VH-VL binders against CheF taxis protein family member MJ1615. Designs and how they scored, part 21

Target 1, 255 residues: CheF taxis protein family member MJ1615, of Methanocaldococcus jannaschii (q59010)
Amino acid sequence: MIDKSSEIARFSGKGILITPKTLEKPLLKWEKLEIILYKDKIVFEFVDKTIEVGVEDIEDVGAELPKKVIDIAKSTLEDITYHSSIIIKSKEFGNVMVGFAPETSIYGKAPIDNFLRKLFYILLNKKEVKILYNAGENSENTKWENGFLTFIKKRIKDGLVTKIEYRLVVEILDNEDSKIYDIFSNIKDVEIEEKDVDGEIEPVLKILQVKDGKDIISYLYTKDKKVRLFILRYMVILLDYKYIGILRYLQETVE
Below, E stands for the ipSAE of ESMFold2; O stands for the ipSAE of OpenDDE; V2 stands for 0.75 times the mean of E and O plus 0.25 times the DockQ between their complexes.

## First folded at step 6 (VH-VL; framework fv_acimtamig)

Design e4 (from d5 with heavy chain Y103D; at its last look DockQ between E and O 0.61; V2 from the best seeds 0.68)
Fold by ESMFold2, look of step 6:
Structure e4 (fold): chain C 255 residues (1-255), chain A 123 residues (1-123), chain B 106 residues (1-106)
Amino acid sequence: as target 1 above (255 residues)
Amino acid sequence: QVQLVQSGAEVKKPGESLKVSCKASGYTFTSYYMHWVRQAPGQGLEWMGIINPSGGKTYYAQKFQGRVTMTRDTSTSTVYMELSSLRSEDTAVYYCARGYTEDSYDLYYFDYWGQGTLVTVSS
Amino acid sequence: SYVLTQPSSVSVAPGQTATISCGGHNIGTKSVHWYQQRPGQSPVLVIYEDSERPSGIPERFSGSNSGNTATLTISGTQAMDEADYYCQVWDSYTYVFGGGTKLTVL
């Protein structure tokens, strides 16, 4: 991890390092934290220590913070309504959860979400997938297509304001042309089931969309189960799909 | 259509407090943040802080912590900025400026400004 | 404490292209906004989100942002463009302005 290129994103605020050791101490507290994202690594700068890991060592984003940690925040921070977490494998500390919250809640979720959009870009962009798009319930006779996750830029005019949106999609490399499947919009249900993927039984995401009154059922396979987790987290955290299917169990709590 | 109208110029003595008003019209008052920005004579723009008119939450630039208070009155669509313990270097034109309140977008800029209020602090 | 650096002044002949720089550490990762302030007037937004132009701002105004420098560009500069120009970002919960650049059209 020797890339010295410029940082891609930064979150400034309050943070807390959660390990078995720190969770047991009576002086467990939230402190100043800078989180710095690079192309290939992420750095957590606390007051007296710095933790650096490669992005491949990120295990989860947005996992629920322990109640003790939330209770400490209620007595020591301005407002804990908006918060998130990142779980990493650290050589120094083993499995570690970093909780973080903005310095002020006046901007709502935006400081966290602005940082997490760039993080999810790093975690999901160009990841290989296989997809059965709009295959319906009788997908056994449908051929899996090879593709990858990518983000497409959209400019959305809302009155006099232009908003820049990056939408996650699946791009398929056909023999002649690429195709784009917008599988992450208008989602009404998400489940995991096992399917035969090119001769091997694998867990896949079953995604139900409803567009123009029609049900669209697609299946998405990711070889890396962390990528599958990050897709689910992305849908809950940034696309706000919280109370549908399996996503109900991945919600971050609010107060 | 959007209009921010500020109170008139004031002359103050060191140690006093100032209070500038900014009346908004032409939009839904509680749907946008309001900021205060000042400009000393011949100098640049300096951000002082922000208020969310929905609920009245504030955040102040560190330089003004402890001296500035921002409030609002939703019934008159008016925000107020108070600056206490005035010094001669607080002589400036004080502007209110409107900002967006969207939770998830990077819309951190000012689209409409008041006409400015000159406050002169002299002995 | 994030710092934005602008030249104090820029002079340009009428009809020529003016460029006004705004320097900041990793400013290319931030959204940069630009304001015009004519003498005796309130600031007016002329560029937002690096390169977007509000309705009513002439097409000769454009912006870019990469690396450590954001730039406001005014092509076909006119006498009415003579004003102070400020860049601005959001950083760590605060709004930060550059020191301002006086554009003189001569």
Scores: ipSAE 0.702, ipTM 0.862, lowest interface PAE 1.5, mean pLDDT 89
Fold by OpenDDE, look of step 6:
Structure e4 (fold): chain C 255 residues (1-255), chain A 123 residues (1-123), chain B 106 residues (1-106)
Amino acid sequence: as target 1 above (255 residues)
Amino acid sequence: QVQLVQSGAEVKKPGESLKVSCKASGYTFTSYYMHWVRQAPGQGLEWMGIINPSGGKTYYAQKFQGRVTMTRDTSTSTVYMELSSLRSEDTAVYYCARGYTEDSYDLYYFDYWGQGTLVTVSS
Amino acid sequence: SYVLTQPSSVSVAPGQTATISCGGHNIGTKSVHWYQQRPGQSPVLVIYEDSERPSGIPERFSGSNSGNTATLTISGTQAMDEADYYCQVWDSYTYVFGGGTKLTVL
């Protein structure tokens, strides 16, 4: 386990602090930004200010930047092809959005994704969930299993080297043998559906996968709405599932 | 089977330009970044810059900004590095080195290297 | 600019373990890569991502990275291991090399 005081990840590039006040000001500008991620906090170091918040104060990741902000970026930055955002609840500034972009687009979105992978690790790792795996739409015989989100390493050979990819999965609790459900691969569709979870009707993620040429439907429940959001953001951003049901959901929910 | 074959040694005078080529084979050329790294005689390795798989984007070390130009030709699977306004200090072996793919995660290293091209700058 | 510091030289007897350090501020938060360069040859990747070995690299090569120091370890050092070794990281969109360490096998 990483020491809480130890730096986990860093993003270097340009950023912009977006508050209701700053949006009204014509002096809004992109500036040098360092984002430092720790186990328990995230730090945004701008040229003239530093914002530090707890991980629990992260409200959203990957939300779309306002058009005005993008327009400013296009006029002031050499390249703003790739960008992202983090919404935080700051004691000092309130609910604010930090937009950030790489110094250069030479690596595409990789610098953003690499940072966000670690951020999502912090946000999602070991979060408790319930799962109905391969339940189908009408399977009354499937029981919710208790588990937690975990990241596993997948190794892919590429010439002399092996690429390492971290994949989010669900690990089942209280089993003598470790049981892992890979429900975030080969996704065909994702949507929110209300289901009975332990006697209560709750919104759950319905995940349609294609495995071995067959459709598999799984349901994933988390008590924490933010965790659910982060799972969806993870899927859209890092698994590139942008054009499925979750995109519609995110647009409806975040607005 | 991956091979990076560079052009031959060159002798240049101060103020001139050098252009080194690196022909790649044995892999999907348009999937990998290419780098140039140089090494002065008896000295260490120095990163010069990077060109993306499509060749449409480059990024150079600050030291070489304004003097270096990297290009690539997909049709011939060749990357080029041109360095202008040569100085005696530019005498070095120049290497092309393959980087990671766009799909790669945290691969900021060089897995294959060319054989090197010695460029001597002398009056 | 980010700086990597290596010892200029390390000497070992055949069969002994060679250790080459690479110092850098919070280098443990970075991925460190190592290259071997024999005299008159091009660099060869021997360790990537702190401790991963490319195919074809002997198991006697290993790497670690924590705190402010990354380490390349060569167990059972052989004559053929005599070379210059360079550590390398990525920082602020720049690729940074250490100064290199000459490993001599006595």
Scores: ipSAE 0.699, ipTM 0.862, lowest interface PAE 0.8, mean pLDDT 91
ESMFold2 (binder alone), look of step 6: mean pLDDT 93; pTM 0.947

Design e5 (from d5 with heavy chain D106G; at its last look DockQ between E and O 0.59; V2 from the best seeds 0.00; counts 0 for: pae E 2.003 > 2)
Fold by OpenDDE, look of step 6:
Structure e5 (fold): chain C 255 residues (1-255), chain A 123 residues (1-123), chain B 106 residues (1-106)
Amino acid sequence: as target 1 above (255 residues)
Amino acid sequence: QVQLVQSGAEVKKPGESLKVSCKASGYTFTSYYMHWVRQAPGQGLEWMGIINPSGGKTYYAQKFQGRVTMTRDTSTSTVYMELSSLRSEDTAVYYCARGYTEYSYGLYYFDYWGQGTLVTVSS
Amino acid sequence: SYVLTQPSSVSVAPGQTATISCGGHNIGTKSVHWYQQRPGQSPVLVIYEDSERPSGIPERFSGSNSGNTATLTISGTQAMDEADYYCQVWDSYTYVFGGGTKLTVL
């Protein structure tokens, strides 16, 4: 485990602080930004100000930037092809959005993704969940299993080097043998559905996968609405599942 | 089987331009970034710039801004580096080096190198 | 600009362990890569991402990175290991090399 005081990741580029006040100001501009991620906090270092918040104060990741902000970026930045945002609850500024973009588009969205991978690790790793794995629509016999989200390393050979990819999975608790459900690969569709979870009707993620040519439906429940949101954001941003049910859900939820 | 074959040595005069080529083979050319790194005689390695897989985007070290141009030709799997307004200090071995694929993350290193091209700038 | 600092030279007897350091501010938060360059040859990647070995690189090559120092270690050093070694990182959209270390096998 990384020391809380140790830097985990850093994003260097351009950023913009978006508050209700700043949106009203004509002088809103993109400026140099360093985003530093720690285990327990995230720091936004602008040229003239620094914002520090706890990880628990992160409210959203990857939300769309306002059109006005993008327009400003197009006029002031060399390239604004790739950008993202983090919404935070700041004691000083309230609920604010930080937009950020790489210094150059030479790497595409990789600089953003690289940073967000670490961020999602911090946000999602070891979060408790319940899962109904491979539960058909009529599978009344499937019981919820307790587990937690975890990231596993996948090694992919590429010539001389081996690329390491971290994949989000669900690990089942209280088993003598470690059981892992890979429910975030080969996804065909994701949607929110209400299901009975331990006697309560709760919204859960319905994940349709294709494995070995067969459709597999799994349900994933988390008590924390933010965790659910982050899972969805993870899927859209890092797994490129943008055109499935979760996109519709996110659009409806963020509005 | 990845190979990066560079053009031959050149002798230039101050004020002239050099253009070095790097022909790639043994892999999907359009999937990897290409870099140029130079090494002055008896000196260390110096990164010059990067060109993306499509060739549509470049980024150069500040030191070479305004003097260096990197291009790539997909049809011939060749990357080019042109350096203008040559100085004696530009005497070096110039290397092309393959970077990570655009589908990869966190891979900011060079896994394959060309054989190098010696460019001598002398009056 | 980010700076990497290497010793100019390191000498070892055959069979001994060679250690080459690469210093940089908070370098432990970065991924460090190492290149070997034999006389008259092109650089060769020997370690990437702090401690990963490319295919074909002997197991006697290892790497570590923490704090302000990355280290390349060559156990059981052989004559063929005599070369210049360069550490490299990425910083602020720039690729930064150390000054290089000449490893001499006595």
Scores: ipSAE 0.751, ipTM 0.882, lowest interface PAE 0.7, mean pLDDT 91
Fold by ESMFold2, look of step 6:
Structure e5 (fold): chain C 255 residues (1-255), chain A 123 residues (1-123), chain B 106 residues (1-106)
Amino acid sequence: as target 1 above (255 residues)
Amino acid sequence: QVQLVQSGAEVKKPGESLKVSCKASGYTFTSYYMHWVRQAPGQGLEWMGIINPSGGKTYYAQKFQGRVTMTRDTSTSTVYMELSSLRSEDTAVYYCARGYTEYSYGLYYFDYWGQGTLVTVSS
Amino acid sequence: SYVLTQPSSVSVAPGQTATISCGGHNIGTKSVHWYQQRPGQSPVLVIYEDSERPSGIPERFSGSNSGNTATLTISGTQAMDEADYYCQVWDSYTYVFGGGTKLTVL
């Protein structure tokens, strides 16, 4: 039979394996790395070792690299102008950070972003959420809608070409028909605050948008803490939304 | 309108170097990447490398590492490609081609091409 | 190191549909672009992003990409379509072309 586990995405470049043990090694260095994404797993192929974990064991994406690791690249003249990271939970090694950078910076951040778009699709698609859409500053009279994260295809005309973009949205099943809330576009502000979600006080994303000249305030909740982290990382990394509330939460979470 | 105008045909001997120029006009020179692609007689297209005219950073196909050098002159909007230690199999038409800049949307293609420069390597 | 495989030639009668394949491992996960090169001329982009047509390219040109095969399709083939056709991808920081397909219109 034909190969049943097809590669979804691949990142080729430079990488560094970061654990407390490797951080103490005198010869820690950036080396050749291939990252291969499958539907159910992710594989890190270093020069002399391979690490494979299920996608459920990915703990973070885009966490800041330790200063020592940045300094190593400078001292060895490795160009890591554009870089990122993935934190995984390995049975053998515990929590492990894999830093990675493209072979060359000539293409900017695109090689990283193209890979991470595929990764965030795996991490976020079909994840359950609750939303108060367009509920305003004081949303006491509104009820949470159950939904899930999904990606919609957008065609963006730019001169003589069409750009194809997949954009994260919230889909609601209302009776037999779905509703789509595009809450990740036209954002003016984002905060994380506590709110009553069906009887329990929970952290939620407060998202301020401007649509058709009007302010729209929505609240997005997910029970899964990791999904909340991945939503915030997606917004910072791929949508370049770097609001104070997001940055504060990420700093406290990765501490 | 976008134009890429290359230098004229050359005849070279094995061991010599070739240097082809590509003058760009009709757009902001430093906002687009430039590539070199060659085509041996009766053969297909072969990518040689890329230069970013802003800053001059380059990346070369492995086959040409150590023999190819790409440079630019921003004051004349011109890119140069030099290939050293020529062999008869380097006989080809050499094209410059402009790279589209929206790599984050997967648009890794060439939108405009020069007219080509025939370089013949023979003894 | 990534390899794209095309047939060396394809022949069609005028008015018929020409199909040109481009084979590559997991090519369906890559963006495929197609170029037309008429004899003695520079290449011209005819399809980008698997199936999108640049402005000025006739509607009879179309493309698809899935699995291990991308395909350029020319419907209602005309004598002026007689040319070499190349597929191209970006892989591991390099630009990779297929070997080219000569389309003959008899």
Scores: ipSAE 0.640, ipTM 0.845, lowest interface PAE 2.0, mean pLDDT 88
ESMFold2 (binder alone), look of step 6: mean pLDDT 93; pTM 0.951

Design e6 (from d5 with light chain K30Y; at its last look DockQ between E and O 0.65; V2 from the best seeds 0.00; counts 0 for: pae E 2.1 > 2)
Fold by ESMFold2, look of step 6:
Structure e6 (fold): chain C 255 residues (1-255), chain A 123 residues (1-123), chain B 106 residues (1-106)
Amino acid sequence: as target 1 above (255 residues)
Amino acid sequence: QVQLVQSGAEVKKPGESLKVSCKASGYTFTSYYMHWVRQAPGQGLEWMGIINPSGGKTYYAQKFQGRVTMTRDTSTSTVYMELSSLRSEDTAVYYCARGYTEYSYDLYYFDYWGQGTLVTVSS
Amino acid sequence: SYVLTQPSSVSVAPGQTATISCGGHNIGTYSVHWYQQRPGQSPVLVIYEDSERPSGIPERFSGSNSGNTATLTISGTQAMDEADYYCQVWDSYTYVFGGGTKLTVL
């Protein structure tokens, strides 16, 4: 058996399929939706149709829903206080947006966020990167380290409860040793900058952290620009870095 | 230190309503969900619904939809559960239970329970 | 609608290891929580998030969850562990309990 078909996560709630056709003519209302995530594919089960794409055909997560779609919810008394979206590449229609919202807002964003953690794991885990860690503003003489994105399990004690958190980090396999760079915590600024990456000028993420009162500037290169987008979305959506640097332009309008 | 103290046992007739109170202490009342769970004699636990004391929003198990009402009074840190159109099958111990409200964590469990309120429905 | 299945009873000798199963379709993708209820008492949380112990719960309580089965394990079982045990998940905006398992320590 192929483990690719094993369910990783499921979101149950309300959804709407947004295509250029449906956006011009509001033919749909928000309806029951199941989103099922597998290792290699994602499935959207609406009432009378099912859409399946490979995970490589996911183009964006958490893009703002069109105002017309929100207006449809208002006219039908749908509670979409908390909502999100996934954009997929369709062979028939180009990019298609699936809007989704929890059945009830009583649990806040948690139903969305719990699903999206699993989705970002699939989209980011083991993706190859290059990093200049703690290189400062003048990093020309610093060599790039090859690594990959991974998630580490962190136990956070909060009173009588241990909270389980999965933290995105960069892992460097330096011959017989491995190093972990925690560049996604204590972030004060995020920008995109052009830098020489092993002989080619490439866009990279510039990440400013403050730890123990000291500024730490690191640069992160991803070969795939979709991976860079997913890192930025992860930072805004799950790490709540909404009001710093370029992340201001990616803000979700509803938490 | 966290305590959930419920109102006393009641005897009811079919067709009547019950209303159980649950007074919370030892924590910030509006920072946690409150749930109601019942247990018929010799039976297991059955979830009835949830209230967010911040704002009063509720969500009820389908089985109780239309018969159950949950409310709160933030000035007394008290939640209430009312169940109408009682039948003998509603004879149970009714518990309030505190749920964690932390977004972004999968914390869907009950960390503290009230002492329970026995409600007997008999003709 | 989601169903959690537990054995009605489990018996162990003092000092032995007790295992209590909780069956559910694809339960390994859920966070499973466990409650102890002694006769005449309220439930008490003993395991949350599959395997975490609340403060004050003895180390002899442990949990695991994979595939279609979650398991509560009590090592070095004591007479005071005699109680009913319930597993619980959150599914589709509701809270679902297993039917309960009576642990008898003989």
Scores: ipSAE 0.585, ipTM 0.813, lowest interface PAE 2.1, mean pLDDT 88
Fold by OpenDDE, look of step 6:
Structure e6 (fold): chain C 255 residues (1-255), chain A 123 residues (1-123), chain B 106 residues (1-106)
Amino acid sequence: as target 1 above (255 residues)
Amino acid sequence: QVQLVQSGAEVKKPGESLKVSCKASGYTFTSYYMHWVRQAPGQGLEWMGIINPSGGKTYYAQKFQGRVTMTRDTSTSTVYMELSSLRSEDTAVYYCARGYTEYSYDLYYFDYWGQGTLVTVSS
Amino acid sequence: SYVLTQPSSVSVAPGQTATISCGGHNIGTYSVHWYQQRPGQSPVLVIYEDSERPSGIPERFSGSNSGNTATLTISGTQAMDEADYYCQVWDSYTYVFGGGTKLTVL
């Protein structure tokens, strides 16, 4: 068991605190930032201020930065080629966006992705979901299964070394056998669809995959809207699904 | 097989510049970052800097900022490290080492090393 | 700057287990890598990402990392294992090495 007080991950780089008020300030600038992730909280350490919030107060991950913020970086010749953001609900500052970028673009987006992998683990691991696996569009015989989001390790050999990749999956706990549904690989399209879930019409994720040359459709339901958002963010950010239907949904959610 | 072959030993005087080469073979040269690490006699390893696969970006340790220049030539699969304004304390074995890849996986270590180049700085 | 601390030397009898420590603040949150350097030779990666072993490295080499200490363990130590060992991490876009540990096989 990970001690709640134990550091899980850290991001070091540049950051900017974005509020309606700060956007109007001429002194808005990118500054040194340390983001420290714990099991129960996330800490943003700026040069002159520290923001600490619970994990439950994270509202979004990977939202686009305002154009003005990017322009500021350009005007000051800051290298923020790769950047991301975390939106948090702070008691002190209200809803704020923290933009962050690596100290240098030398590593590409890897420093961001590496940190976000840990963040998504905290946000998504063991979250309860319902799934219709390989249900097709007209399959009335498929029943919702109760499961959990989980991360599995995949080992890939590369020369002398073995790389470890963590992949999000759905795990079904049946009395004697654990079933794993890999519904986040080989994705062709993702949409939001209204479906009957235990007698109620609910928005669910419709995931179209290609498996063995065939299209398979699965549906994923989560009661928590934030979890749904984070799943979509995970797909876009870490799985690079930027050209599928979920972008429309994300745009609507941010607006 | 991955090989990193460095240029030969050099003797320099204070104030001069050194330029060490590292020729890579046995892998896709343009897919991997290259690092330079040095080791003074009887001392530990010290990281100097990194150059990205394309050669367009570098990042140097603060200690060497302003004195070190790393370049790479794709046509010859060779990486260069130049250190200027040499001092006696720059006497060391200099290593090139393969590291991080441009792919979406995390490599913050050095899997292959050159044989090293001894540079002696003496008056 | 982040600092890694290693003992200057460790001695072990042939066939015994050698343990080399690498200390660092919250080092357990880092990925620790280990290099072997025999006299007059280049460093060789022997452990990466705390406990992973590159192809060609004997199984007697193992690694662990938790809390404030990473550990390189060499079971059944052989004469050929006599070398300097360095731990290494990535921090703040720099690569940090420990001071190195000289392992002597008695």
Scores: ipSAE 0.536, ipTM 0.814, lowest interface PAE 1.1, mean pLDDT 90
ESMFold2 (binder alone), look of step 6: mean pLDDT 93; pTM 0.945

